# VHH binders against Gliding motility regulatory protein (frzE), part 24

Target 1, 240 residues: Gliding motility regulatory protein (frzE), of Myxococcus xanthus (p18769r270to509)
Amino acid sequence: DISNEVREQLDRVESDLHMLRDDAFRFVRRNDDGINTLHGNLAKMADHVAEARLVPLSTVFDAFPRAVREMSRTQGKEVDLVIENADIGVDRSMLGDVRDALVHLLRNSVDHGVESPDTRQQLGKPLNGRIRIRVRVDGDMLHIEVEDDGRGIDPERLRQAAISKRLINAVQAAALSEREAIELIFRPGFSTRDQVSELSGRGVGMDVVKRKVETLGGSVGVSSRIGRGSTITLRLPQSL
Key: E = the ipSAE of ESMFold2; O = the ipSAE of ESMFold2 at other seeds; V2 = 0.75 times the mean of E and O plus 0.25 times the DockQ between their complexes.

## First folded at step 12 (VHH; framework vhh_8fcz_2)

Design y6 (at its last look DockQ between E and O 0.64; V2 from the best seeds 0.00; counts 0 for: pae E 2.3 > 2, unsure alone 62.7 < 65)
Fold by ESMFold2, look of step 12:
Structure y6 (fold): chain B 240 residues (1-240), chain A 125 residues (1-125)
Amino acid sequence: as target 1 above (240 residues)
Amino acid sequence: QVQLVESGGGLVQPGGSLRLSCAASGFTFSYHEMNWVRQPPGKGLEWVSGISYTGSYTTYADSVEGRFTIIRDNDKKMVYLQMTSLKTEDTAVYYCARDLSTHYYDTSEDSFDHEGQGTQVTVSS
């Protein structure tokens, strides 16, 4: 009888296929464990490399007290600068961008934010203006806050400027909340370029700063109270 | 006393190149953003390019982007404008200027107050 031998062969083939299936599952699981281990080790190596690239923000910030003193003197103002947590590090490739953004913010605060001593006296404010730079880390992100105790940002003036620059019409401007109006300082095209006018367009603005910060993976925020001061916040990844 | 002295202009064929220079004195150069502004014949002033305190940010008018490059050297107190692919429309007196950035506390556009005589660029066949 040949029929019985064929059935026995088929039973052996089926058993062999079950064993092969089990071996394949074990192989896949072993390979998956190895990949997970490698992924974990690569993540740890990436952390070490990122840490080695960090440079303390004090490298940039140490020049700021002298800069603010000179800016204040030439403007006839008295401004104190306080810097907190400058020991925190940032990727060295971002130092120039951070430096130039912060000098821009310091210039705005000294030249236009902080009032003259006579004006501050009339407003009942301390004679010396104050600018504070605070650094903190939130997860992978640095937060650098530049706060002054000056005049604050006037949302109505920003609405009017945006209308005159044709970024929005009067109906759109009226619909903006005060918070939304203050954020117009970041609007692309807020500084218009028109070759017909007396001077079309102007220099480096907050839209340019915001664009660069966003290219680095960050963001820029603002909060302000008219008469009490403003805070600009740069959010940047600590490492690239 | 603050002084800005422009140089490097001249007569150039369309498609040609020039490099303008601006020498600064009388102020702490590195504490100021620098700009190039031009006045075409019979027209008002128009802003051309700007550069931040150490050069990390540069900006350009749409009409010159891709053709002009602004550079600064804080050690030498110089700002430059490298112009390429020049067009007849680029004919103007070119001035350098300090601190033309928009200020977010007061976004009014100030009138331009140039310090130097400028340098003439003429693009003509």
Scores: ipSAE 0.460, ipTM 0.752, lowest interface PAE 2.3, mean pLDDT 83
Fold by ESMFold2 at other seeds, look of step 12:
Structure y6 (fold): chain B 240 residues (1-240), chain A 125 residues (1-125)
Amino acid sequence: as target 1 above (240 residues)
Amino acid sequence: QVQLVESGGGLVQPGGSLRLSCAASGFTFSYHEMNWVRQPPGKGLEWVSGISYTGSYTTYADSVEGRFTIIRDNDKKMVYLQMTSLKTEDTAVYYCARDLSTHYYDTSEDSFDHEGQGTQVTVSS
């Protein structure tokens, strides 16, 4: 049995708690609405800033036909270059990295991938070799494919080269699939000479290119078929 | 005619600094990876440093990393090697060279020949 005084105090406390609860709900709802609006506006601003930093890949690609022509002349080869979708943009800060990777790939295709016209005729190929650069966007990722129609990459030669460079032993090499063997080109140490010499560790190899691309949040892939050619794919975020 | 002309060598004391220069002509410079190699007295060639086409990638031999810096200027067709904290072991004739990367299509090794006369660096008390 509760006295009337205590019951009256409890009624007042209950009424005050209901009022406070209603005020608290209203306060929380107003702040959530404002925070959600702010987050939405900030996301839109970030999108606009990222788009303003994009530069068309044509700024890099426009020099490539001349570069391929000069490389081809030096090697006594005839090579056609086809570039698709150069109007697609990439973050300005990545232009040097993209150019360096692509010039390396073009040089490798012209110097070592595409066969001489006489050899291509004997193989039943068009006399002019072909290199194709294709650009596409997949979500937030930029894909740049460099494809040639040259000799392709021989997985067995890569296995043997990796053994001679002491990167793997014969048992490990035999266990590699064809796809895994081709990926040896990205293995650290593959771009050095296969004998102990004072020139060991020279140059910029595909392992360095892959490491840089991965630091930017991307990836590098390779596919190849002997006699048909090779494709190197750079996958990079379109903006940083 | 393809030419690579090295300069900037000299006699320095241990701990000293030098900057080597290489002037390129007769080819489209920006389409080539550039390297510094050196030949110590009585020894064969030793690779020192490399730099990619635009300079986005640089590489260094373990013996010089942290002490040497490679730089290129494609507009001036120049490559430089900034050398600091020089040691007597750095004494050599220094050459610049093009395109020393090993490729993977037929796994052949690149051959190296210097294309210039080099520049002598002597580090001694």
Scores: ipSAE 0.508, ipTM 0.779, lowest interface PAE 2.2, mean pLDDT 84
ESMFold2 (binder alone), look of step 12: mean pLDDT 78; pTM 0.800

## First folded at step 13 (VHH; framework vhh_8fcz_2)

Design z1 (at its last look DockQ between E and O 0.74; V2 from the best seeds 0.00; counts 0 for: pae O 3.6 > 2, grease 25.5 > 24.2)
Fold by ESMFold2, look of step 13:
Parts: structure tokens; sequence; C-alpha cells
Structure z1 (fold): chain B 240 residues (1-240), chain A 123 residues (1-123)
């Protein structure tokens, strides 16, 4: 009978459906393996490209000892420059930004931070001032610290300058912590001079440096101990 | 002796363009930021623009943003100010100056050694 034919046909259809399902699963598995392999290879290539774009910071830092000698000579000061880990690399596209930020910091330290030899002797400090540039990598972030052993940043002078420039009133100034007061150096147009000329605190200052670093995805920090010195820290992505 | 010599000024119609030049000598040019300042007739000095040591950072007064471009050439010890879309209020004597903005200890004072260059924008 007819009942046997129908049953045999249904068995064949069921077998075909199982085989089709198995073929579909095998196809999906092969494609998943291929996509995972491709993603892995692309990640390896991205790593190689990023490493190839890195240039040692020594390409920027090699000029700094001469620059510090010249700055020190014109100021009648003795300043030693120590550079650590200059072999660490940074994306080539950021070299100019790093150079200009660091020259700004070096000039500030030599011209205004480090005391005269006579003053350092009176304070019991080594006759030669010291500026140290330290580089390290933390994850994908580059940290460049510029430290001097000079007079340090005086938060009370910064509070008074901000009042004089009418950036804040006396009540607001008194409410700033010492850390907050030191960060006033990042305000556009800020100057610590009590008598402010129309042009004081203009030009390319720490506010401009900070803005550029933040545009690159980084940050700028300051730490200071009055009488002991100051450290400015630039944090930048190692690769863009 | 620090010397800054400005040139390139002149008479121009509103909407016009002009390029100012500043030749520097007597100091190590690449270790200093450079700036343009101006003095409108009968008024005090007004900061216009600044440029960092290699030119990586530039900054502009709000009144000139988008119209003026500051450029430096450290090999030639030159600073330039490319001015476009000039307005009557841009009429002034323009000076270049070094080091206006080091400020976490204190700022340098204004240090203009030049005569300036006159820019006059009039119909």
Amino acid sequence: as target 1 above (240 residues)
Amino acid sequence: QVQLVESGGGLVQPGGSLRLSCAASGFTFSYHEMNWVRQPPGKGLEWVSGISYTGSYTTYADSVEGRFTIIRDNDKKMVYLQMTSLKTEDTAVYYCAKDLSTHYYDSDSFDSEGQGTQVTVSS
C-alpha cells in the first residue's frame, strides 16, 4: 500500500532536512572561524602599524641640554638637566606639540623657578639647580614629567593675582584649596603680577598648552611644594 | 641687543588682505614665543596673536580669530601675520613682541624693540 509509500517519503524528507541543518551549521562554523582569524590578523597588523609610527622622544629631547645651557647663561644661573627614558616612543604627529610644551616648561623653570646661586646657598640647596624630565608609559598613555627643584608655586600669590585680575572675588579665593589655587595657572590670560599691564599673561601660556594636550586626548597636571620645587605632568596617548 | 623690525603695513580697503613681517635678531629666536600686538589710533596696546617656539600652538584674540594667521620661520628668524577680511577697526600700528605668557611663576613684561608697521583700513 499507499501508507508505506507515504511513510518512506516522509522518512526521506526528514533525512534531507537533518542533512541540510548539519550543512548549515558547518557553514556557519567555518565562517565564524574565518571571521575570528581575520579579526585576529587585523589586530596584529594594527599593532604593527602603531609601533612603526612611534618615534623615540630623544629626537625631541636631544636639543634640550643646549637649550637649558643657553637659558641658564642668559639668566646668570647654574642649572643641570637630567633626562630619563628618552628612548620611549610617541606618535610622530605629536612631536612638535611635545617639543613646544616642554620648551615652555624648561624656560619657566630656568627663568622663574630655579633660584640664583646666592639664594640657593642661603636656603641650603645645592648650588646648581636641577630640572628632570622623566618619561614613562602606563597602559596606552605616555607620561612626561618636568620637575625642578626651585622656589615652587605659591598658592597665595595665585589667589591674590586672580583677585587683582577680577577673575574671582576675595570670598571665592579664600574658598580655593591650595591645589585649586595652583591650578589657576591654567586660566587664560592669568598672571601672578600684582600690577598687571594690558599684555601680561597673554600669548602662548599654560592654558594654550593644556587645551592642545586635551585636544589630543590627554591632560596636564601640576604639583608643587613651596621652597622645594614644582612638577608639571603631561599625559598623552602614545598613539593617536 | 634685542631687535625686532616690523614691515609690510600699508593702506588697504575693507575686506582686503595684507601680510606683516617681523625680523628678529639679538636673541636665540627658537627659544622664545612670539606675538603680535597692535595700537589703534588714540588707544592702548591690544594683544592680537601668539605662536609657540616651533609653531605648534597658535592663539588669537577673539576679534581676529578666523581672519588672521600667525606663522614663524625659525631658520629665517621671522614672524608673519597674514591678515584677511580686514575691517576698519583693524587700523593700528602693529608690533611684534617676544615672551608674553609664562605665568605659573610670573610673566615677562612687554618687550617691543621695534617701530611697528602701520596698517590702515579705509574706504
Scores: ipSAE 0.369, ipTM 0.721, lowest interface PAE 3.4, mean pLDDT 83
Fold by ESMFold2 at other seeds, look of step 13:
Structure z1 (fold): chain B 240 residues (1-240), chain A 123 residues (1-123)
Amino acid sequence: as target 1 above (240 residues)
Amino acid sequence: QVQLVESGGGLVQPGGSLRLSCAASGFTFSYHEMNWVRQPPGKGLEWVSGISYTGSYTTYADSVEGRFTIIRDNDKKMVYLQMTSLKTEDTAVYYCAKDLSTHYYDSDSFDSEGQGTQVTVSS
């Protein structure tokens, strides 16, 4: 019977083909599993290296209460500083940039934002001004907010200063939203000084701070309400 | 009383170098940004350079960028201006000044300056 022999041979061939298919699938799965394991291990190692480079923001912020106290005494003001979540870490290479940006903000709040005690009394505010630094992490980004309870930023005063400084004309100023007007503080050459001079709006101002923060991959925001105070928000990557 | 005392000026050939110094007293130096300004003969004051509280941020006028370097030493309460590749246009009396930055709440401040230090660049 030759017909039976052919059938038996076909059965053996089919069995061999199924075995080869199974071996091929096992080979593919093992290689894929190994690659995924290596990828996972390398990711874990990268995370450990990144964590080792972080230092707590308290290394910068610990000097701020003394700085605010000295600035306040020099100006004849009373200002309380509250710092929240200073234990959050940031790449060591950014500490100096963060320090200088925040000192600039604190000085502006003490020197120019918070009103004199006499003025605060007339306005029905607590005699002690308040500055609050809040830190939070959202994904890969640090958010550092510096809030004061001072006079706030008057967008109309900013529009008028920009017109008198010839940075914009009256039509352009009228077209600015309130938020856009407040952001004039970041413009190079901007000054609220009554007299226009070559020195006004120069030095290390908010335009320089913003550029440095942007170079680090971050951004700077401002929110303000007349009589209630202002908040400047720095957004920075936690690691470079 | 805020006091700023400039020194280090002199006569130098074009292409030469000078280092200006400014000694500060009467205020908490590390809490203020510092600047150099200059007054060319017969002209008004021009801003030259600025440096932040710890020195992390520096900024320069276009005319001096790449040639001048501003430096501060908070322990010694000193500001320096390292000038290289000097040009005849750099001839001026140089003053240091504090706090020329933008102030978003009220008018800008311009604190007192010292006597300045003369820089003369000529062949």
Scores: ipSAE 0.349, ipTM 0.709, lowest interface PAE 3.6, mean pLDDT 83
ESMFold2 (binder alone), look of step 13: mean pLDDT 80; pTM 0.811

Design z2 (at its last look DockQ between E and O 0.56; V2 from the best seeds 0.00; counts 0 for: pae E 3.8 > 2, grease 25 > 24.2)
Fold by ESMFold2 at other seeds, look of step 15:
Structure z2 (fold): chain B 240 residues (1-240), chain A 123 residues (1-123)
Amino acid sequence: as target 1 above (240 residues)
Amino acid sequence: QVQLVESGGGLVQPGGSLRLSCAASGFTFSYHEMNWVRQPPGKGLEWVSGISYTGSYTTYADSVEGRFTIIRDNDKKMVYLQMTSLKTEDTAVYYCAKDLSTHYYDTGSFDSEGQGTQVTVSS
């Protein structure tokens, strides 16, 4: 019977199609599991490569006590440096950037932030100024804080300097919060130098450092109180 | 005693090249950012370029970017300015200077211990 034979062939074709569907689903699932495993292993390999590129910050920081002593002697000041957690690592490619940023911060603290011994005595402060470098890791971000116990950053002086340099007008300056005024230190062309000239505020300052840190995926923060001192915080990815 | 001695200037044709040198003494060179500043004839001082303590950051005035390269050698206490594609507008006395960067505590002024070096670019 022809009609029965045709039905049997159609039933066999339908069964074969169901089997092919099931095989295809199993194939896709096995490949998906394998791809996820491969992606996981590649991520682990990338982590191992990044760790192999890390070097301890002590490779940079070990020179800082000598640097601070020399800067202090040149300025007729007495400054103690305390470094915490220098064993924490950073991507080797960022060592120069970290070194130069921190030397800039140390120079500002010793040369401009920490008061002379006579002034500190008059203010009732310990004769020796203090600079503390503290490092910590939070997730994949490295935090480096440089704190001094000097004169602090005066937000009104910063507002006036910015007006004098024509970076902002008096209305804009008055609208700045104390915190926003302190952040003027990152503005290109900004300087607290009295002499108004095209040279003042040029060179490689905190505006250049901040731009570099941001290019690396980080940020720079500042906190300060008049008479008590200042803290600059660099936040950088530990690995690129 | 801080001393900065510039050299390497001269007469050159437009499109030419020169390399200026600055020898530093009397201070701990690696603890200071260094700069090149120039004074064109009959004009005030212009900042040209700056370089950070170990050279990790460099900056340039718009008018020279891409044409000039600032270099420092902390072992030799030298700063260099490699100038290429020179233009008549680059004619000036060039000085090196330390510590022009933005800072947030104190006041100061431009301080140069050298006499500068003359660069003249003319047809």
Scores: ipSAE 0.444, ipTM 0.761, lowest interface PAE 2.7, mean pLDDT 84
Fold by ESMFold2, look of step 13:
Structure z2 (fold): chain B 240 residues (1-240), chain A 123 residues (1-123)
Amino acid sequence: as target 1 above (240 residues)
Amino acid sequence: QVQLVESGGGLVQPGGSLRLSCAASGFTFSYHEMNWVRQPPGKGLEWVSGISYTGSYTTYADSVEGRFTIIRDNDKKMVYLQMTSLKTEDTAVYYCAKDLSTHYYDTGSFDSEGQGTQVTVSS
């Protein structure tokens, strides 16, 4: 009987098709689970590698109290340094950049920001100036703030210096807000010196520091109030 | 007393190379940026290059970029200027100087204490 034989073959084909479908679904599920697990493990490994490259900022900051004391003595000033959250890490490859930027900021604060003890006494300020370094992390970004309680940055002097250096004209200078005027410190070749010379504003200034920080994916900010002091903020990726 | 002693200059043909050295004493070298400036014959001082405290940042005048390299060695208190592809326009007395950076508070002063080293580029 031929019709029964054909029916049995069709039943066998249907059974084989159901098994193939089930095998395919099981294969896809197992493969998908394995791929997801591998992706998850790779992400965890990448996180571990990034964290292992971090070095505590204390490796840079530990030398700063001695440096500030030496800078202060050279300038005849008394300056206290307070450092907060030095245990936070940064990518090892950025340590030199961070150190150089911070030494630059510390020298500006001690040499030019913090007033002499005699001047501080006349202003009703504590005789010891203060510089505070604060570190925090916001997402993937490291924020390092360097604050002093010195004379502050004078926006009108910055406007006048920019005019005399022919970086802007008087109309442009008058249009700058105080915040915008303070940001002139980041202009290439800028100097608050009264006289223009070939050497004025040259060297490794805040414009160079800002450019390097921006190349690393970060930014540099400034805020200041005359008589109260200044804060420079470095924002850097914690990991590259 | 701050002392900066430049050396390594000389007579060289166009396209040649020289390495200038500056020995520093009398100040804490690692707390200061360092620079090279030059004075061409009959002209004023011209900034050439600068290097940050650990050497992480270097800067160059447009006229020397790509040809000159500034290097510092804080342990030996030395700063160097490696010059290549020298041109007749590079003829000058070269001085090293500290602290030429932008000050954002008040006027400051820059110290240049050495006698310089003569570089002459001539066929």
Scores: ipSAE 0.393, ipTM 0.727, lowest interface PAE 3.2, mean pLDDT 83
ESMFold2 (binder alone), look of step 13: mean pLDDT 81; pTM 0.825
ESMFold2 at other seeds, look of step 13: ipSAE 0.264; ipTM 0.649
ESMFold2, look of step 15: ipSAE 0.247; ipTM 0.632
ESMFold2 (binder alone), look of step 15: mean pLDDT 81; pTM 0.827
ESMFold2, look of step 16: ipSAE 0.318; ipTM 0.684
ESMFold2 (binder alone), look of step 16: mean pLDDT 81; pTM 0.825
ESMFold2 at other seeds, look of step 16: ipSAE 0.343; ipTM 0.711

Design z3 (at its last look DockQ between E and O 0.64; V2 from the best seeds 0.00; counts 0 for: pae E 6.6 > 2, unsure alone 62.5 < 65, grease 27.2 > 24.2)
Fold by ESMFold2 at other seeds, look of step 13:
Structure z3 (fold): chain B 240 residues (1-240), chain A 123 residues (1-123)
Amino acid sequence: as target 1 above (240 residues)
Amino acid sequence: QVQLVESGGGLVQPGGSLRLSCAASGFTFSYHEMNWVRQPPGKGLEWVSGISYTGSYTTYADSVEGRFTIIRDNDKKMVYLQMTSLKTEDTAVYYCAADLTTHYYDTTSFDSEGQGTQVTVSS
């Protein structure tokens, strides 16, 4: 019978279609294996390139002891600088940004943070002030901490400065916690001087530093205790 | 004996260019941010541009961004302002100044300016 022949041919076509489907899936999986291998090799090459771009932070930090000594002499102060883990590397493209941020922080600590030897004696502190730069890596992030043992950041003085600069009003200032008040140093416009009332603009202050660090994928933090000192922390990707 | 000496000003037509210079002495130049400030006729001082210690950070007033470029040379203790596409509203006496940024420990800093250099942009 003819009916049986048609039925058998339809069964054959169905079997062939299933086989073709299976062959197509095997082909796709075979190409996936090759793509995964290439992906793995490209990832290894990317890691090698990123490591080759790292330059030790000592290339920046080696000038800092002399800089702090000269800043201290200008202010009639004695300040010791301690640098930890400067052998840790960072992407070469970030060296200038790191150097400029740290010089800014060191200048602030020496000029305004660390007290004179006479004042330190009256406060029962060691006569030599101390600034510590500590570097560490956590995952892909570089952490640079700059700590001094000076007077600390006074949140009330920051509130008053922000009111004077019209960044906030008195009600807003009173509502800020101490931590929020200290973070006013990062607000746009805070770095503009009040003593020249018509001198307005965006000086090179902590708001500019924070914005640059954030553009690089990082963050900036501050911690301070009045009378005990302050720590500024820069967090940056180790490579770009 | 901090001294800042500006030069390079003059009379130019709108659209023209000038390069201002500031020679610094009497302090360790590379440990200070530098700024250009200007005083238009009959008006107060306004900030124009700033540059960080090594030059990695530069900032500009909105009115000059894209037209002016601030540059420093720490070896020569010089700061420059390259001005292009000058407009009549850029007419002013230009001064350089150090450390205009408010410090976060005591909210004060010193301010140093010289005699300035006159820039006049007129038809």
Scores: ipSAE 0.193, ipTM 0.604, lowest interface PAE 5.2, mean pLDDT 82
Fold by ESMFold2, look of step 13:
Structure z3 (fold): chain B 240 residues (1-240), chain A 123 residues (1-123)
Amino acid sequence: as target 1 above (240 residues)
Amino acid sequence: QVQLVESGGGLVQPGGSLRLSCAASGFTFSYHEMNWVRQPPGKGLEWVSGISYTGSYTTYADSVEGRFTIIRDNDKKMVYLQMTSLKTEDTAVYYCAADLTTHYYDTTSFDSEGQGTQVTVSS
């Protein structure tokens, strides 16, 4: 009979369809497992490359004690430099930027942050000023702190300087909190010399340093207490 | 004592190029930011360009960005200003300056010494 032949054909077709479905599922599973394995191996390779590119910060910092000593003598001051955890590494490509930022901060601390010995004596401070560079790692981010025990940042002087440079008016200045006033150091135009045109020119200031650090994926912070000193913190990814 | 000697100025046509040089002595050059400033005829000083200690950061006045390039050579204690696409507005005496600055402690800076170099852009 013809009806039995058709039924047998349909049974064979159904069985074939079940096998095709199972084969397709195995293909998807194998492909997914292979992709996950490749992603894992690529991640491990990227980690190995990143580790190989790390260079200890001491390669930059080793010149700083001599630099601070020479800066100090030029200014008639005595300043001690303490460097902590310089063995921590950073991507080689960032070393120049880190060096330039830190030399800028050290120069600022020696030249204008740390008081003259006579002034320190009047204030009851140790005659030798102190600058500390401290490095730490938090997750994948480096924190480089540069701290001095100098005069600290005076928010009122910053408000007045910003008014004088026409960056803000007196009403805006009065509305700033102390912390917001200290942040004025990052404003474009704030670092320009008084005897150079205020309308178009900017030297290498904290606004430029902050922008460069942010381009690298980091940030810059400032903390200060009048009479006790200031801390500038650079936060940078350890690897690019 | 700090000494800064500028050279390389001259008369050029609009669209021309010049390279200014500044030789520095009397200080540890690599510990100072370097700048170019200019004084147009009958006007005050205006800042042109600046360069950080190793040269990682450069900055420019809006009027010269894209046309001027500042470069330093710490081994030779030299700073340069490569000027291209010069305009009549660029006519000025150009000075180099070594700034010692604490921009967040006060606004004073160490003043540079030099006699400048004249750049004249004219048809």
Scores: ipSAE 0.040, ipTM 0.500, lowest interface PAE 6.6, mean pLDDT 81
ESMFold2 (binder alone), look of step 13: mean pLDDT 78; pTM 0.795

